# VHH binders against p19838r805to892: the designs that were tried, part 3

Target 1, 88 residues: p19838r805to892
Amino acid sequence: QGDMKQLAEDVKLQLYKLLEIPDPDKNWATLAQKLGLGILNNAFRLSPAPSKTLMDNYEVSGGTVRELVEALRQMGYTEAIEVIQAAS
Short names: E, the ipSAE of ESMFold2; O, the ipSAE of OpenDDE; V2, 0.75 times the mean of E and O plus 0.25 times the DockQ between their complexes.

## First folded at step 1 (VHH)

Design k12 (framework vhh_8k46_1)
Fold by ESMFold2-Fast, scan of step 1:
Structure k12 (fold): chain B 88 residues (1-88), chain A 125 residues (1-125)
Amino acid sequence: as target 1 above (88 residues)
Amino acid sequence: AVQLQASGGGFVQPGGSLRLSCAASGRTFSSYVMGWFRQAPGKEREFVSAISWSGYSTYYADSVKGRFTISRDNSKNTVYLQMNSLRAEDTATYYCAAEPLGYTDLWSGDQYDYWGQGTQVTVSS
C-alpha cells in the first residue's frame, strides 16, 4: 500500500505523539529497529523531533505505508495502526 | 561550519558516465544529510539526490532514478554522485549541500545550510 507522502500531516503528527510516549516497547527507537533504521537511532535521538526525523528518513528511503503498518503490528501497537488506517 | 568542494564535472557525450565528488572540511560531516542539486542554464535549481548520514537512506528525483547513484564515505568526508546514461537534459552546474540531521526536507534547497561552489557538467556531441 501507498507511498508515505500520501499520509496527511495530522495523521503523521498523531503517530509522532504516540511514538514519543515513554513506553520501552512502543517508541520511535523500537519502530526504527523494525524498519531497518536502528543504526540511525543515535542520530534520531539528537534530533529535536526524533519521530519526525525517523519518519522523514523512512519516507525518503522509499518506505511504504504497508511496511510501516507491518512494523507497528510486530510491536503490538494497535493504537498507532488505527490512526493510520482511519485515514486510509 | 562545514565547507564543501564539488569536483568531477566535464564534457561527455550522450550515454556517457561521470562521477562527481563532494569533499567536506570540518568535523561534523558524519552528522549531515548530504544532497546534490543542479541548475541548468536559464532554469531554476532542482533537487537531484540525497543521502542520510549513515548512507542507509537514499532519495532520487524521478528524472535520474535508475541512472544516478549517490553514496558516501564518512571516513573520507566525501559524498559521490555516479552519473550513468547521461542525457543532454542533465547539462547543468551540480552543487552539493549539507543539512544537519534533524531537518529532513531533503527535496527543498532552502533547508540545506551549507553549499559548495559547484561543478559543471555538459552532455553534448
Scores: ipSAE 0.000, ipTM 0.108, lowest interface PAE 15.6, mean pLDDT 75

Design o01 (framework vhh_ozoralizumab_d1)
Fold by ESMFold2-Fast, scan of step 1:
Structure o01 (fold): chain B 88 residues (1-88), chain A 121 residues (1-121)
Amino acid sequence: as target 1 above (88 residues)
Amino acid sequence: EVQLVESGGGLVQPGGSLRLSCAASGFTFSSYWMYWVRQAPGKGLEWVSEISSSGSSTKYPDSVKGRFTISRDNAKNTLYLQMNSLRPEDTAVYYCARDYGWLEPSYFDYRGQGTLVTVSS
């Protein structure tokens, strides 16, 4: 449940910023693995904005906010979860 | 302040019907997916319906499919649950919930106080 299109653009931008950090346990590449998209990580890395490319791909493929938050929870990324929750 | 206020619960006999309402305020209701969840005495939370922001898409678990209908009126900021052919096992406190996803209760950003539905003869 939860259509990715309902996340406001400023919330998505905050998420991308959090995912572009050098911490290997809390970046876009680890999130991609948790979302089952790790096989595409080399393609995402070639993008000028890997987090955005990952999230666009996830959304187009029918990904949900529920599964995104669960993946972030498994990563222990409390700050990223709070950004999504604080959206309203 | 985000508020969700449920109403419409009560005592009904098996086979009866009830219509629950949820009045939403403090946020742009028309932008959010909404769901109904319930908690039977001594049990955990159970998802019973979901509805897209526009109302065009709905989903139900097999336990209530064909008996319950979720709907919304975005102009009135109100969510509804029409419950038909009620069974004793439908006895629970029913909550209106707003969130981006279905997760542990600690991940709901807002849930109402609930309305009690008792199905008994």
Scores: ipSAE 0.000, ipTM 0.115, lowest interface PAE 15.7, mean pLDDT 79

Design o02 (framework vhh_ozoralizumab_d1)
Fold by ESMFold2-Fast, scan of step 1:
Formats: structure tokens, sequence, C-alpha cells
Structure o02 (fold): chain B 88 residues (1-88), chain A 121 residues (1-121)
């Protein structure tokens, strides 16, 4: 399971960088859709830090590390999963 | 629109078995964790089982571990719950759910109408 609040800030920053890549299958917008937050993608895009805004919204909504990892697994984003699991 | 339709509930004697089904539509079924939750008369929601989008990971509370098995058929957009060795305390309305029910304080955003399971002699 895992509480999102247990992820260290440096781990979150590494995740945000990985989600800001140009690959459409591995960016924050695709993750937002997998997490059920895709309707807010225009708002996230207007943020100076879309990945951070997405993850802050996910955390406030009670999102878990387990579901985050599963979404990343569905995206085939092994590197992002490794960043999270190496820290927790 | 997201739709979840449960079926398979009914009256069964203690020690019996039932298989519940949940037909999902309106979203990419294979991309989401799915849950079974139940609500006994006059009580709150209780998490019963969960399964990853690929089906590679499943989890159960101690109350049903070894007796219930969650599975999914992504080609048919269908979630299943095989319930064996049923007990009177398993009497409840069973719901399948798409979303963050087990994510602490996040309310369950989507669930179906439920299917009633009654375990009685």
Amino acid sequence: as target 1 above (88 residues)
Amino acid sequence: EVQLVESGGGLVQPGGSLRLSCAASGFTFSDYWMYWVRQAPGKGLEWVSEISGSGGSTKYPDSVKGRFTISRDNAKNTLYLQMNSLRPEDTAVYYCAKDLWYSGETPLDYRGQGTLVTVSS
C-alpha cells in the first residue's frame, strides 16, 4: 500500500523529472489519466510544475504509493518504479 | 461513462460457494486496479479484495484469505470473486469498485449497484 506522505522529497523530485519527458507514453499527462485525474490535464499543463501539481492533487485525494506504482507499471515505466521502490 | 454491474449473488448455506461477476465499461479496464468491497446490513463498507490491472498482484484481508479468490478477464472487461467456505458473517451486499477506496481518506468514486449475498441455513 503505502502512504504518499512517506515518500521523501528527493524521491518525489526525481519522479517529477521523469514525468516531464517528451515521451507521450511516459509523461505526467498519461499518468494523470491512469490515476483518474485526466480531466484536470489542462489545469496541470498551465502549472509551472505539472508533475508536482498532479502528484499534490493525487496525494490530497488520498492516493497511495501502491496505486501509483501500478499506474507506472501499466505505462511500462520501470525507471520511475525503481526510483520509488529504491527509497521505500 | 463508467459503469460497473455486479451479478452472481444469492442465498447459500454455510460452507457453500458463489462466484460473483462484475461487468465493466466506459474505461480501459486493464489499466486499473479493481476492488471488491462489501457492506453488511447496518454496517460500513469493508474491503474484501483487490487486483492489479494486469492481474499479477492480489491482496486480501485476513477475514477472507484462503476462502476468496479475486480474478479478472481483461479480454471480457470482467472482474470475478470466487467465494468458498461461506459463513453467515459473509452476508452483505457486494460491490465491485474502480478507484481509491483503500487509499485512506479518499471516498469511493465509482462502484456498481451491488449484488446481495445471503449465507443462512
Scores: ipSAE 0.000, ipTM 0.105, lowest interface PAE 18.9, mean pLDDT 77

Design o03 (framework vhh_ozoralizumab_d1)
Fold by ESMFold2-Fast, scan of step 1:
Structure o03 (fold): chain B 88 residues (1-88), chain A 121 residues (1-121)
Amino acid sequence: as target 1 above (88 residues)
Amino acid sequence: EVQLVESGGGLVQPGGSLRLSCAASGFTFSSYAMYWVRQAPGKGLEWVSEITWSGSSTKYPDSVKGRFTISRDNAKNTLYLQMNSLRPEDTAVYYCAAEYDLGYWSDFDSRGQGTLVTVSS
C-alpha cells in the first residue's frame, strides 16, 4: 500500500484542517481532482470528514507522499507542503 | 434541482470525431470543477477528463491525451468534450459529472442519463 502510512497522525490532522476551507484552489476537492480521485468527490463530501476519507482512500489505492506533495505544489499550497516536509 | 444533460454521442468509424455537450442547471456551474467519465458495457466508471471551475487547467489520462479536449462555457453553463482519432476502445456511455462546493450543496448528487458513443467499422 501507500507510503502515506509514514505520515504521523498529527501531521495528517494539520493537513486535513488546511484542506477543509472554502477556497476552490486550496481545498480537499481540488486535491482529489489532482490525485485522480475527483470522480469520488460526491462520496467524500458526504463523509463527516472529507479530507480524512480522501486521504484514507488515496493511501489504500497505493498513493505516495511524493505524488501528494507534487499535487499540492500544482495547487500552489505552500503551507500544506511545509506541514508535510517539516515532518520528514 | 440539479440537472446534467449530456448529448452529442453517436455511431462513428475508427479515426472519426465527435463533440459531446453537457448542459448544466440548478447550481452555480462556474463555481465547480467538471469531469467527463465513461462506462464501457460491463465495466466500471473510467475518468477521461477534468477541468477547473475557471477553465484555466485541464487534465487527461494517458489513454486519451492528445485525442480528447475538455472545455467549458461558463456563460452558457455548458461543458464540452472534443473527441478526435476515436478508437473502438472508446466505445462507452459518456457522463459529465460536477464537483460540489466544500461548504455547501449537501444535496448535490446528480448524473445525467449519459450519451452513448459507439466506435465501430
Scores: ipSAE 0.000, ipTM 0.106, lowest interface PAE 14.8, mean pLDDT 76

Design o04 (framework vhh_ozoralizumab_d1)
Fold by ESMFold2-Fast, scan of step 1:
Structure o04 (fold): chain B 88 residues (1-88), chain A 121 residues (1-121)
Amino acid sequence: as target 1 above (88 residues)
Amino acid sequence: EVQLVESGGGLVQPGGSLRLSCAASGFTFSNYWMYWVRQAPGKGLEWVSEISTSGDSTKYPDSVKGRFTISRDNAKNTLYLQMNSLRPEDTAVYYCTRGPWDYLSEGYDYRGQGTLVTVSS
């Protein structure tokens, strides 16, 4: 419960914007590491939309909204969690 | 089905210690942040502690910081709360729960039956 495909596109776009804000810790690269995809960070960095590429990879790999939210909690990214949960 | 079973509560004198346990079943325990919350007689629910999926991150309100320690054993699907230097104001029913803190005030759906802690002389 809580497959990534269940997240509306506008919610995903809001999440991508938050992950693209320049921050040493609260960014897409840190999230990728927490989701077990950090090995691909160089590929994501070369993408014109790193956060979208990361999330697309996470979804294809069978990632869940629950695990995404837990990773964001480990990062202390309350604003990102609120965006996801407000859509629920 | 999701089940959370708290234990370890009891009567203790001020300054004493207790260790609460919560046995989880029906879900992948290691994938969830876990929480302890309490409800004192005649009061609302109060957040007591939180712990990340791995146990590497914990957080407490000032009322219990330095006295309470949350921990987990993912191999045993068990959550713990070590309570030291107990005070009369810690008297409450203690619940373990899964999910974010804000769901505890809204739904009550993911908590156990609770365990009563009474701190009195």
Scores: ipSAE 0.000, ipTM 0.114, lowest interface PAE 17.6, mean pLDDT 79

Design o05 (framework vhh_ozoralizumab_d1)
Fold by ESMFold2-Fast, scan of step 1:
Structure o05 (fold): chain B 88 residues (1-88), chain A 121 residues (1-121)
Amino acid sequence: as target 1 above (88 residues)
Amino acid sequence: EVQLVESGGGLVQPGGSLRLSCAASGFTFSYYWMYWVRQAPGKGLEWVSEIDSSGSSTKYPDSVKGRFTISRDNAKNTLYLQMNSLRPEDTAVYYCARVGYEDFWSLPDYRGQGTLVTVSS
């Protein structure tokens, strides 16, 4: 199922870059909705680094790498999945 | 085209006051919660205040609570920030922002330009 703490920091940084785009199918806000955190999207949007704030919140709330990958799969974000899988 | 145009910034001495305005167009202003955010030189974005669509509910971080007051005039499509007891650490470019997922595409980062507030002696 995978602990988010096991995901290397350089992999997380690559993910943040991929999620900081305005594309509604491939951005941090859509990922937040898929992860059940969409209610906090206004707070994430006001962060200097929305993707990092989202992922820190997800990790603290007990989120797993497996569920992150499944959310990205539902979004059709193959490039983001490949970044995670290459590091696993 | 969604547009937010800030004004009212300037140079003021510590302890002084300023009132910022934000003129909104291109959307139904009265439907949206609105925010003020600021960016000090060399720092990240900091949330300053929020107001609900009706203007009856407001929130502030401790750094400005009791000194700043957010308000809105839905008939004029205008958002305001009354800033009292200004401190040097309030020096920043101030931006108004619309709340919502769709705002990610409706207001590019470089749009609105903000309004500069400088608090110095």
Scores: ipSAE 0.000, ipTM 0.125, lowest interface PAE 14.6, mean pLDDT 78

Design o06 (framework vhh_ozoralizumab_d1)
Fold by ESMFold2-Fast, scan of step 1:
Structure o06 (fold): chain B 88 residues (1-88), chain A 123 residues (1-123)
Amino acid sequence: as target 1 above (88 residues)
Amino acid sequence: EVQLVESGGGLVQPGGSLRLSCAASGFTFSSYWMYWVRQAPGKGLEWVSEISYSGGITKYPDSVKGRFTISRDNAKNTLYLQMNSLRPEDTAVYYCAADTSWYELGPEDFDYRGQGTLVTVSS
């Protein structure tokens, strides 16, 4: 329900940095799987900025902030959720 | 199964202090932003304070900033509100609340809310 376009660019950049880590429980590839976009993970991996490419695809596919936060909760990524909710 | 139980309310003199507690159970407390909201007699709900999962981020409206402090103890699943320099206008029922969708929903759409605890500030 929450429009992804309402997230400020600096918030998105902080989120991208948190997702560009090697920890499999806290990276963009696992987030992509939980958002239903895991099928595109090889394409995201070939991008110079996988997290940005993932989130751009999620947004244009009608993804919501609510589902993003829920996916991050399932990953146990408290810091990423705080970045999103503190800025809102 | 999900429960929030507020306590610590009572009658206090203007300028006095009270500490409210909220005991949470039935959900992963450490994964939720927590809120204190209040309802004064004959008025609507007013946001009083909020705190992030870890306690690293806190927010207050100007009406209570500098007087109230929100904190949490994730090991005890407990939320606190320290209220100092209390004023007659702080008289209200205080509610503990949790909302995973606050970004998209208003305060009245909280996922969880307790029964409340009455705070009366009177001489």
Scores: ipSAE 0.000, ipTM 0.145, lowest interface PAE 14.0, mean pLDDT 78

Design o07 (framework vhh_ozoralizumab_d1)
Fold by ESMFold2-Fast, scan of step 1:
Structure o07 (fold): chain B 88 residues (1-88), chain A 121 residues (1-121)
Amino acid sequence: as target 1 above (88 residues)
Amino acid sequence: EVQLVESGGGLVQPGGSLRLSCAASGFTFDDYWMYWVRQAPGKGLEWVSEISSSGGYTKYPDSVKGRFTISRDNAKNTLYLQMNSLRPEDTAVYYCAKSPYLWGDTEYDHRGQGTLVTVSS
C-alpha cells in the first residue's frame, strides 16, 4: 500500500492541475465523490485550492495511493493515473 | 435513510424495449455516481451500466453496449435505464445501486428491492 504523504510535491502539483480542468467528469469534485468526501464538496469549492484541500482531507482520513488510483480508473482518467504511477 | 426504489420491469418479447426508473432519497443524489446491476436466475450480480454524478460520463459492458442507455435527472433524484433490443439472456432482477465512497471494493452499499424484467416469447 502507499502512504499519500510519500508522493513527491511535484507529483501532487501535476495531479492538482489535472483535477482543476473544466471537464465536470474529470475534476476534483468528481474525485472527491469517489473518495468518500463528496459531502464536503461545498467546503472544497470555497477553498482557494480545492484539489489540495481535498487531497489533504483524504490523507488525514487514512486514504491510500492504491484507492486514489482505483478511483481515477473509475473516472477513466488515464493521464492522472500515469502521473502517479510513474512517480511511485 | 438511504432509499432506492426501482420500477418499470415487466414481461416483454424478444426485440422489445423497457425503461426502468429508480427514485432515490435520503442522500445528496447529484454527488454520487449511480449504477444499474442485475441478477439473472441462478447467476451472480452483473454490472450493467454506470453514470457519473453530472451525467456526462457513462460506461457499459460489451453485453449491453449499444442496446442500453443509462441517464439521470438530478432535479428529480431519478435514475433511468432505457433497454432496447431485449434478449432472453437479459431476463433478471434489475437493481439501481449506490457504492460506498471509497473504492477498491466490489460491493454496493445500497440497492433497492429490484424490478423483475422477463424477456420471453
Scores: ipSAE 0.005, ipTM 0.138, lowest interface PAE 14.2, mean pLDDT 79

Design o08 (framework vhh_ozoralizumab_d1)
Fold by ESMFold2-Fast, scan of step 1:
Structure o08 (fold): chain B 88 residues (1-88), chain A 126 residues (1-126)
Amino acid sequence: as target 1 above (88 residues)
Amino acid sequence: EVQLVESGGGLVQPGGSLRLSCAASGFTFSEYAMYWVRQAPGKGLEWVSEISWSGSSTKYPDSVKGRFTISRDNAKNTLYLQMNSLRPEDTAVYYCARDHYSLGFYESPDYYMDVRGQGTLVTVSS
């Protein structure tokens, strides 16, 4: 259970870039579904930065680093988890 | 079936070195943080070392910091503990243990051991 606000800005930027790649198993839309925010995917898609909008919304809703890591694990996104762990 | 099998324990002189190994099977080793814990005669369990699932983060208590090094080989499903400058107070049964969570947030000393092995005895004596 980590507070999302404790993640450094450069770590978040690296995560956003990883979530913007054109891989259906490794994109922000799949992460949104895993985090229970998939109903907002059309709103995120209309954002100029969908990954940032998703993560900002996740933080405001009380999301934790532990749940984020679990969602990334379900996606098989080892590289994204490593970015988060290296910054801890 | 989840198994952890320790090896490498034995008798060494003070100031000597030993390398412990832990062979893991029955689960995806690369997804779990791992621990070494020990129990000296007549004492409770003591945390000795921790390593994240990727190997990028390690932690040690002051009692072994600078002397012990934890490492892992995810391709071989094996955990290691390199023990240098051994002292009589390091005499204990050493256990390999798995974290409760797969790829979870890692926080030492708030560890939660899910599975541990049978142990390997390390005796440091002249």
Scores: ipSAE 0.000, ipTM 0.117, lowest interface PAE 17.2, mean pLDDT 78

Design o09 (framework vhh_ozoralizumab_d1)
Fold by ESMFold2-Fast, scan of step 1:
Structure o09 (fold): chain B 88 residues (1-88), chain A 122 residues (1-122)
Amino acid sequence: as target 1 above (88 residues)
Amino acid sequence: EVQLVESGGGLVQPGGSLRLSCAASGFSFSSYWMYWVRQAPGKGLEWVSEITSSGYSTKYPDSVKGRFTISRDNAKNTLYLQMNSLRPEDTAVYYCAAGEDLYRWLTGFDYRGQGTLVTVSS
């Protein structure tokens, strides 16, 4: 588990890059839906950096690393999970 | 010891409704995502719904979307599944599951309950 503030910024940057790939099952919009923030997807899309805006919003809302990892597992995004876990 | 106890199943006619419950104990229920999974006779496990630890987000496959609603009460350590507009193909044993990895649960590496039987027929 753990607070999102405990993730180093370099880990977050790596995650953002992975979430910007053109894969419908492995992008920021799908992650936002899994994290309960899909209602804000249009706002995220208007951002210059949707992945960062999503993750900043998730952190401010009290989101946890545990729930983030679970969402990524449900997406089948092993590489994103490994980035988070290797650095923790 | 982690325990999950499902209840609320029974016989219902097509078009009817049922509300399933899952009583959880032995772990921090409010810290885990929860799932409903079902298994029809002679078939494999099928994911039915999911809910985040706080309850702020839910997801369903198209087969039940609009008919089923997952919810939770963290103060009571209880998970629910409201099932409306039931169809014969919804006949199955329903299980609740807790964990970070639904795939591990499906392959027998997580805790699961005995399930509750839902039969949809006249």
Scores: ipSAE 0.000, ipTM 0.089, lowest interface PAE 20.2, mean pLDDT 77

Design o10 (framework vhh_ozoralizumab_d1)
Fold by ESMFold2-Fast, scan of step 1:
Parts: structure tokens; C-alpha cells; sequence
Structure o10 (fold): chain B 88 residues (1-88), chain A 122 residues (1-122)
């Protein structure tokens, strides 16, 4: 729980790796949709690091760790939740 | 311009069935999660179903689980809700939506259609 700036960089890198996969239901684009940022998916897709660009936008928009975990729970992405919760 | 047009609502008796449709345009339908939400008279918005981009993952609240089935046809840009064993408490305006609720079930929905009325009465 807490705001996004409290997540350590290594935790964020682990999350990005889990989101940069070909699975259409568990990748960064699906997470963006769950976080209410799906309308920006074309912009994220053009980024050299879509997951990082998504998370940077989420953080700047006042996104919280609580909402991020809930979005991942809606996706059934247990491994991604565990990465975040293990680190705080 | 994002447009969502719901259809298929009507009057049905308790225990009956209805199939709702939502025609989507103005965005790449196959790349978005989709939702059905409803609003009963004098009540707030209630989430009733969600479906993943591919259609492989669906989720329902306990109030409709086992009775409602969400599905999608990405080739036709169409979202469906099959409603079986309808009850008077299912009476509501039904909307399809393209944006995930950020704070659970009590959210402002972006890119919502005008809705279709479902009335369950004898």
C-alpha cells in the first residue's frame, strides 16, 4: 500500500519484465486499460519501453500502489502482485 | 470519436432471457477490455460483467454469477451479454463501457453508451 514513488527501482524493473510479454490478457496494454489509461495505448506502444512509459504516466497522474495491485488482481496476475507485495 | 450503441433491452417475465448487444466504433475494439454496467431506478451504477481483450477471461459479481454470460466478437466489433433466469431486481438501464473503474464499482465511466432498458415484470 502507499504511493508509487515508494516502489524501489528493482521492483519496477521486475514488474516491467512481467508486463512485456506476448500474452494479450496479461501484458502492459491490458494493465493500462485496467488503470483507466487504455486510451493512451497507441502512445505507449510507440515507446521503446511501454511498461515504463505507462507506469511513469500512472505515477504522474496520482496513481497509487493500492489501485495498481487491484488492477493486477482483476487480471489474475498473481506473480506481479507478489513482486510488489514482497517489496512493500 | 468513440461510440458505443447498446440494443436488445425490453420487457420480459421473471425467469426469462434476453441478449444485449453493444456495437463499438471509433477505436480498435480488439485491444480493449470491455464491461457491462447497469443502473436501477434511483440507484448508483453497478458493475455486472467484464471481459478480457481476447475473451478468454471473464468476471462477474455474485448477484449475476451463473445467470449472465459476457462474450465478444472482435471481427464484428460487438460485445454481448446473455442474461438468463432474469429476476425483478435485474430491472435497470444496461450500458457497455470501455474504461476500467479505478475505485471499484462506484466510478464515473468514460466512453459509455446511451444504454438499453431491461424491465423484468410479470
Amino acid sequence: as target 1 above (88 residues)
Amino acid sequence: EVQLVESGGGLVQPGGSLRLSCAASGFTFSTYWMYWVRQAPGKGLEWVSEISRSGSSTKYPDSVKGRFTISRDNAKNTLYLQMNSLRPEDTAVYYCAVKYPRFGYSLTLDYRGQGTLVTVSS
Scores: ipSAE 0.000, ipTM 0.161, lowest interface PAE 15.8, mean pLDDT 79

Design o11 (framework vhh_ozoralizumab_d1; at its last look DockQ between E and O 0.06; V2 from the best seeds 0.00; counts 0 for: pae O 12.0 > 2, placed apart)
Fold by OpenDDE, look of step 2:
Structure o11 (fold): chain B 88 residues (1-88), chain A 122 residues (1-122)
Amino acid sequence: as target 1 above (88 residues)
Amino acid sequence: EVQLVESGGGLVQPGGSLRLSCAASGFTFSSYYMYWVRQAPGKGLEWVSEISESGGSTKYPDSVKGRFTISRDNAKNTLYLQMNSLRPEDTAVYYCARSDWLYGTPQEFDYRGQGTLVTVSS
């Protein structure tokens, strides 16, 4: 069981927006790979909101906030990390 | 009581391989980042591998990157370190370590096993 439920909905919404950007190094697809969910990227891509679908699947699979932050750190996505840290 | 017990060390020739294991007990293994660290004779403790709770994230220093692979089996409460292309400078006692590190703070280990000796020599 993960702890993604500890993130407020508004924080998640901010992350969805930050991950729906044209930068391939800082988007949901790269994050999915860092989280070990890259094999689902084709499925995520077909959804109306890939970043939300990724995050929902990550949560259901038992993902943790710590792992999420670490993945974002590997991506160098400081702004996304700050969104999470500010809420914690 | 938190326990970490390493195994799999031994004597190997340069270029050889070893697989280390760490049996964890006394805590919720799947809730922690885990690490392998090593200490060579006369040297300080050196971090050699990091793995996240689910295994979705791993890190290595340049000294072992491409040669060492960390993995975990949360169902078995076991941590692994596959070491390939071993070098004499890899000779050290290898320890399994637990960390409650969060949000990019410096690595901190609150528990560490007794270690297993790895000797790489011709």
Scores: ipSAE 0.000, ipTM 0.227, lowest interface PAE 12.0, mean pLDDT 90
Fold by ESMFold2, look of step 2:
Structure o11 (fold): chain B 88 residues (1-88), chain A 122 residues (1-122)
Amino acid sequence: as target 1 above (88 residues)
Amino acid sequence: EVQLVESGGGLVQPGGSLRLSCAASGFTFSSYYMYWVRQAPGKGLEWVSEISESGGSTKYPDSVKGRFTISRDNAKNTLYLQMNSLRPEDTAVYYCARSDWLYGTPQEFDYRGQGTLVTVSS
């Protein structure tokens, strides 16, 4: 079962902003691929808030904070990792 | 044990309609976004619809928008896809999917059914 509810809402909001940047190595679409949700990227893209829709889908799917951090590490996205780790 | 069972596929002429059903069991159906995806023979999976937990939000790619309608009945644990104005390019195996069936690569088991074949041909 997932534990994404343990992240504070302000942490989630910071993550949404970090994933909406134009850098293709650090955007929500690349994160979705790393989390095994890439087949849903067209649905996320049609959403008014793609990074939130991705994160909500991941949370409902039972995603874990550990696996989220590992995906961000594979992307080399240290700023996003630091946001999560500072809240732990 | 999570199970999803698709039904309602068949052979239909271009311009025809079909209604697909997906019976869900082994989880709290009303707590999950649900999806229809399809796979033409020898091709990858293509997303064709999304519905929120309550059914209040639905999304479609342009290729099916206006022709396909996703719905759900949370009291019956059932997901539906109404497909109208069917075209030969809609021919595929259709799967309903719970959002985490793609999560957990590498997993041996997915949370999708065996699919239901839709063939659109004269």
Scores: ipSAE 0.000, ipTM 0.287, lowest interface PAE 11.3, mean pLDDT 81
Fold by ESMFold2-Fast, scan of step 1:
Parts: structure tokens; C-alpha cells; sequence
Structure o11 (fold): chain B 88 residues (1-88), chain A 122 residues (1-122)
């Protein structure tokens, strides 16, 4: 139900840091696949900030906080979920 | 120059199997997500499968999940699609694809090969 535009910028910056790690199970590319945006992964990688470009695209596409948290849950990324929920 | 060349298509009966191959050249193949997409007669492009750079992560739409398997051999710059339990609705031209497009529709694919025809008919 949550609008992505309601997430504070500080929360988004913390999330981007967590998604820029080399762990293939916990990076932005895996998140993009879970969110149905894997088709854009090459474009995201060509960006100077892949996580930000992914999240901006997800917002424009009507993505929700609920679906984002569910994708992170499927990835087992508890720390990323905590960053989002601590801001609620 | 990015080049993708598909092969392996043909005529099969329902329930049959085919393995498609795609020879990639002109770019660092191991650094890109790769895709298979198809176009049925008179229809638009449909995403069929995706694979990560290392081949460690794959994704499929429900229509082919459990029947199709995407894989890659980065040492040979080759992408594969193993198609099992083929159905008449799988009849399409299959394209090996790489997408670098960010704006517009998620189904846009910047780079595709010539395609290989798969016909599933009795």
C-alpha cells in the first residue's frame, strides 16, 4: 500500500549502499529481477549509480514499498528491510 | 559491433524438445544480462527468459517456467535455451537479445539477432 515517494531520502541512500555490495544474493541486480525489472539490468549497470537508477525507475513504474519489502524478504535481506521499516 | 546469431529452430510435435543456441560477438559477453524473447505470428515481442552475467541467476514467466531452461557458456560467448514439453502456443521466432534501453517499455530490446523459427505442430 505504501507510496515510494513517502520514503525519506536518507532511507533511500542507506538502501542504495546495501544494494551496491558484491554479494549476488543481496545486490541491486538481484533486487531488479525480483521486482520484474531485470530486463533493464544492463541499463542500470551502465548508470554511475545503479541502485538509484533502479529505484527511480521502480517509482516511475508505480512500484510500492510493500512490493519492495516483499522482494527484499525473498532475497533474505533482513538488514535492508529494517532500514525501510525503521523509517515508518 | 554487437552481433547475435541464433540457431537450432525447427519443426517439432507437441511434447517435443529443441535446444537453441546464440553466438555472441563484438562485446564482453560475460558482463551482460542476456535474454531470450519470442514473437508469435502476428503478435508482439514476448520476454521468455533472462540470465545474469555469471549464469547464477535466471528468471522465467509462468508460461514457460519448468519447461524452458536458459544457460550460458561465457568461455564460448554462447547463450542457450533448452525447450522441453513444447506446446503449439510456443510457435514463434526466437531471438537472442541484449537490452541496454532504460526509457520506454520494458520489452524494448536494443540488440537482437536474426531469429530462429520454432514451429510446434502435429
Amino acid sequence: as target 1 above (88 residues)
Amino acid sequence: EVQLVESGGGLVQPGGSLRLSCAASGFTFSSYYMYWVRQAPGKGLEWVSEISESGGSTKYPDSVKGRFTISRDNAKNTLYLQMNSLRPEDTAVYYCARSDWLYGTPQEFDYRGQGTLVTVSS
Scores: ipSAE 0.082, ipTM 0.554, lowest interface PAE 5.4, mean pLDDT 84
ESMFold2 (binder alone), look of step 2: mean pLDDT 82; pTM 0.827

Design p01 (framework vhh_8pnl_2)
Fold by ESMFold2-Fast, scan of step 1:
Structure p01 (fold): chain B 88 residues (1-88), chain A 120 residues (1-120)
Amino acid sequence: as target 1 above (88 residues)
Amino acid sequence: QGQLVESGGGLVQPGGSLRLSCADAGFTFSSYAMAWYRQAPGKERELVARITSGGSTNYADFVKGRFTISRDNAKSTLYLQMNSLKPEDTAMYYCAADWYGSLDYEFDYWGQGTRVTVSA
């Protein structure tokens, strides 16, 4: 499963950067929908750092690294998955 | 949903080489971390080598310099090139796939294994 708290800060920062690249399918809003948090997308958008706010919310809600990677896989975001796997 | 099928095992003399293959009939091979494990008679399965979706590799100390793990995402195939084989490499070799890549005992897919025997 993996605990989100165990992801190093540099790994999280690289994920935030990837999720904020303007891409119709590979962005934090799509990830939020895949993680069941899409209803909060307007709140995330108003944050100074949407990807960080999303990931902090996901972690507090008991989200796991496994489910995060599953969501990224469904999005076809191989580069984001690599950041997580290479750090393991 | 995927299925893993290993091949390439056999009988080889000490110092010989073998190339193992693991074909994935699944739908998203390129996003999985892949690993080779082995199990010698009377022992638990142990990690031999791991490769991430992007190609970063990690090897057990007992195979470093002798084995090379690689993947071909276009063919959905994982490889293990085994050189300078020793009798202690005799084992059943398994490939495994995991989305995360670091939870070794909780892989999503395992193959049925391919037997490697190293003897004179």
Scores: ipSAE 0.181, ipTM 0.547, lowest interface PAE 3.1, mean pLDDT 82

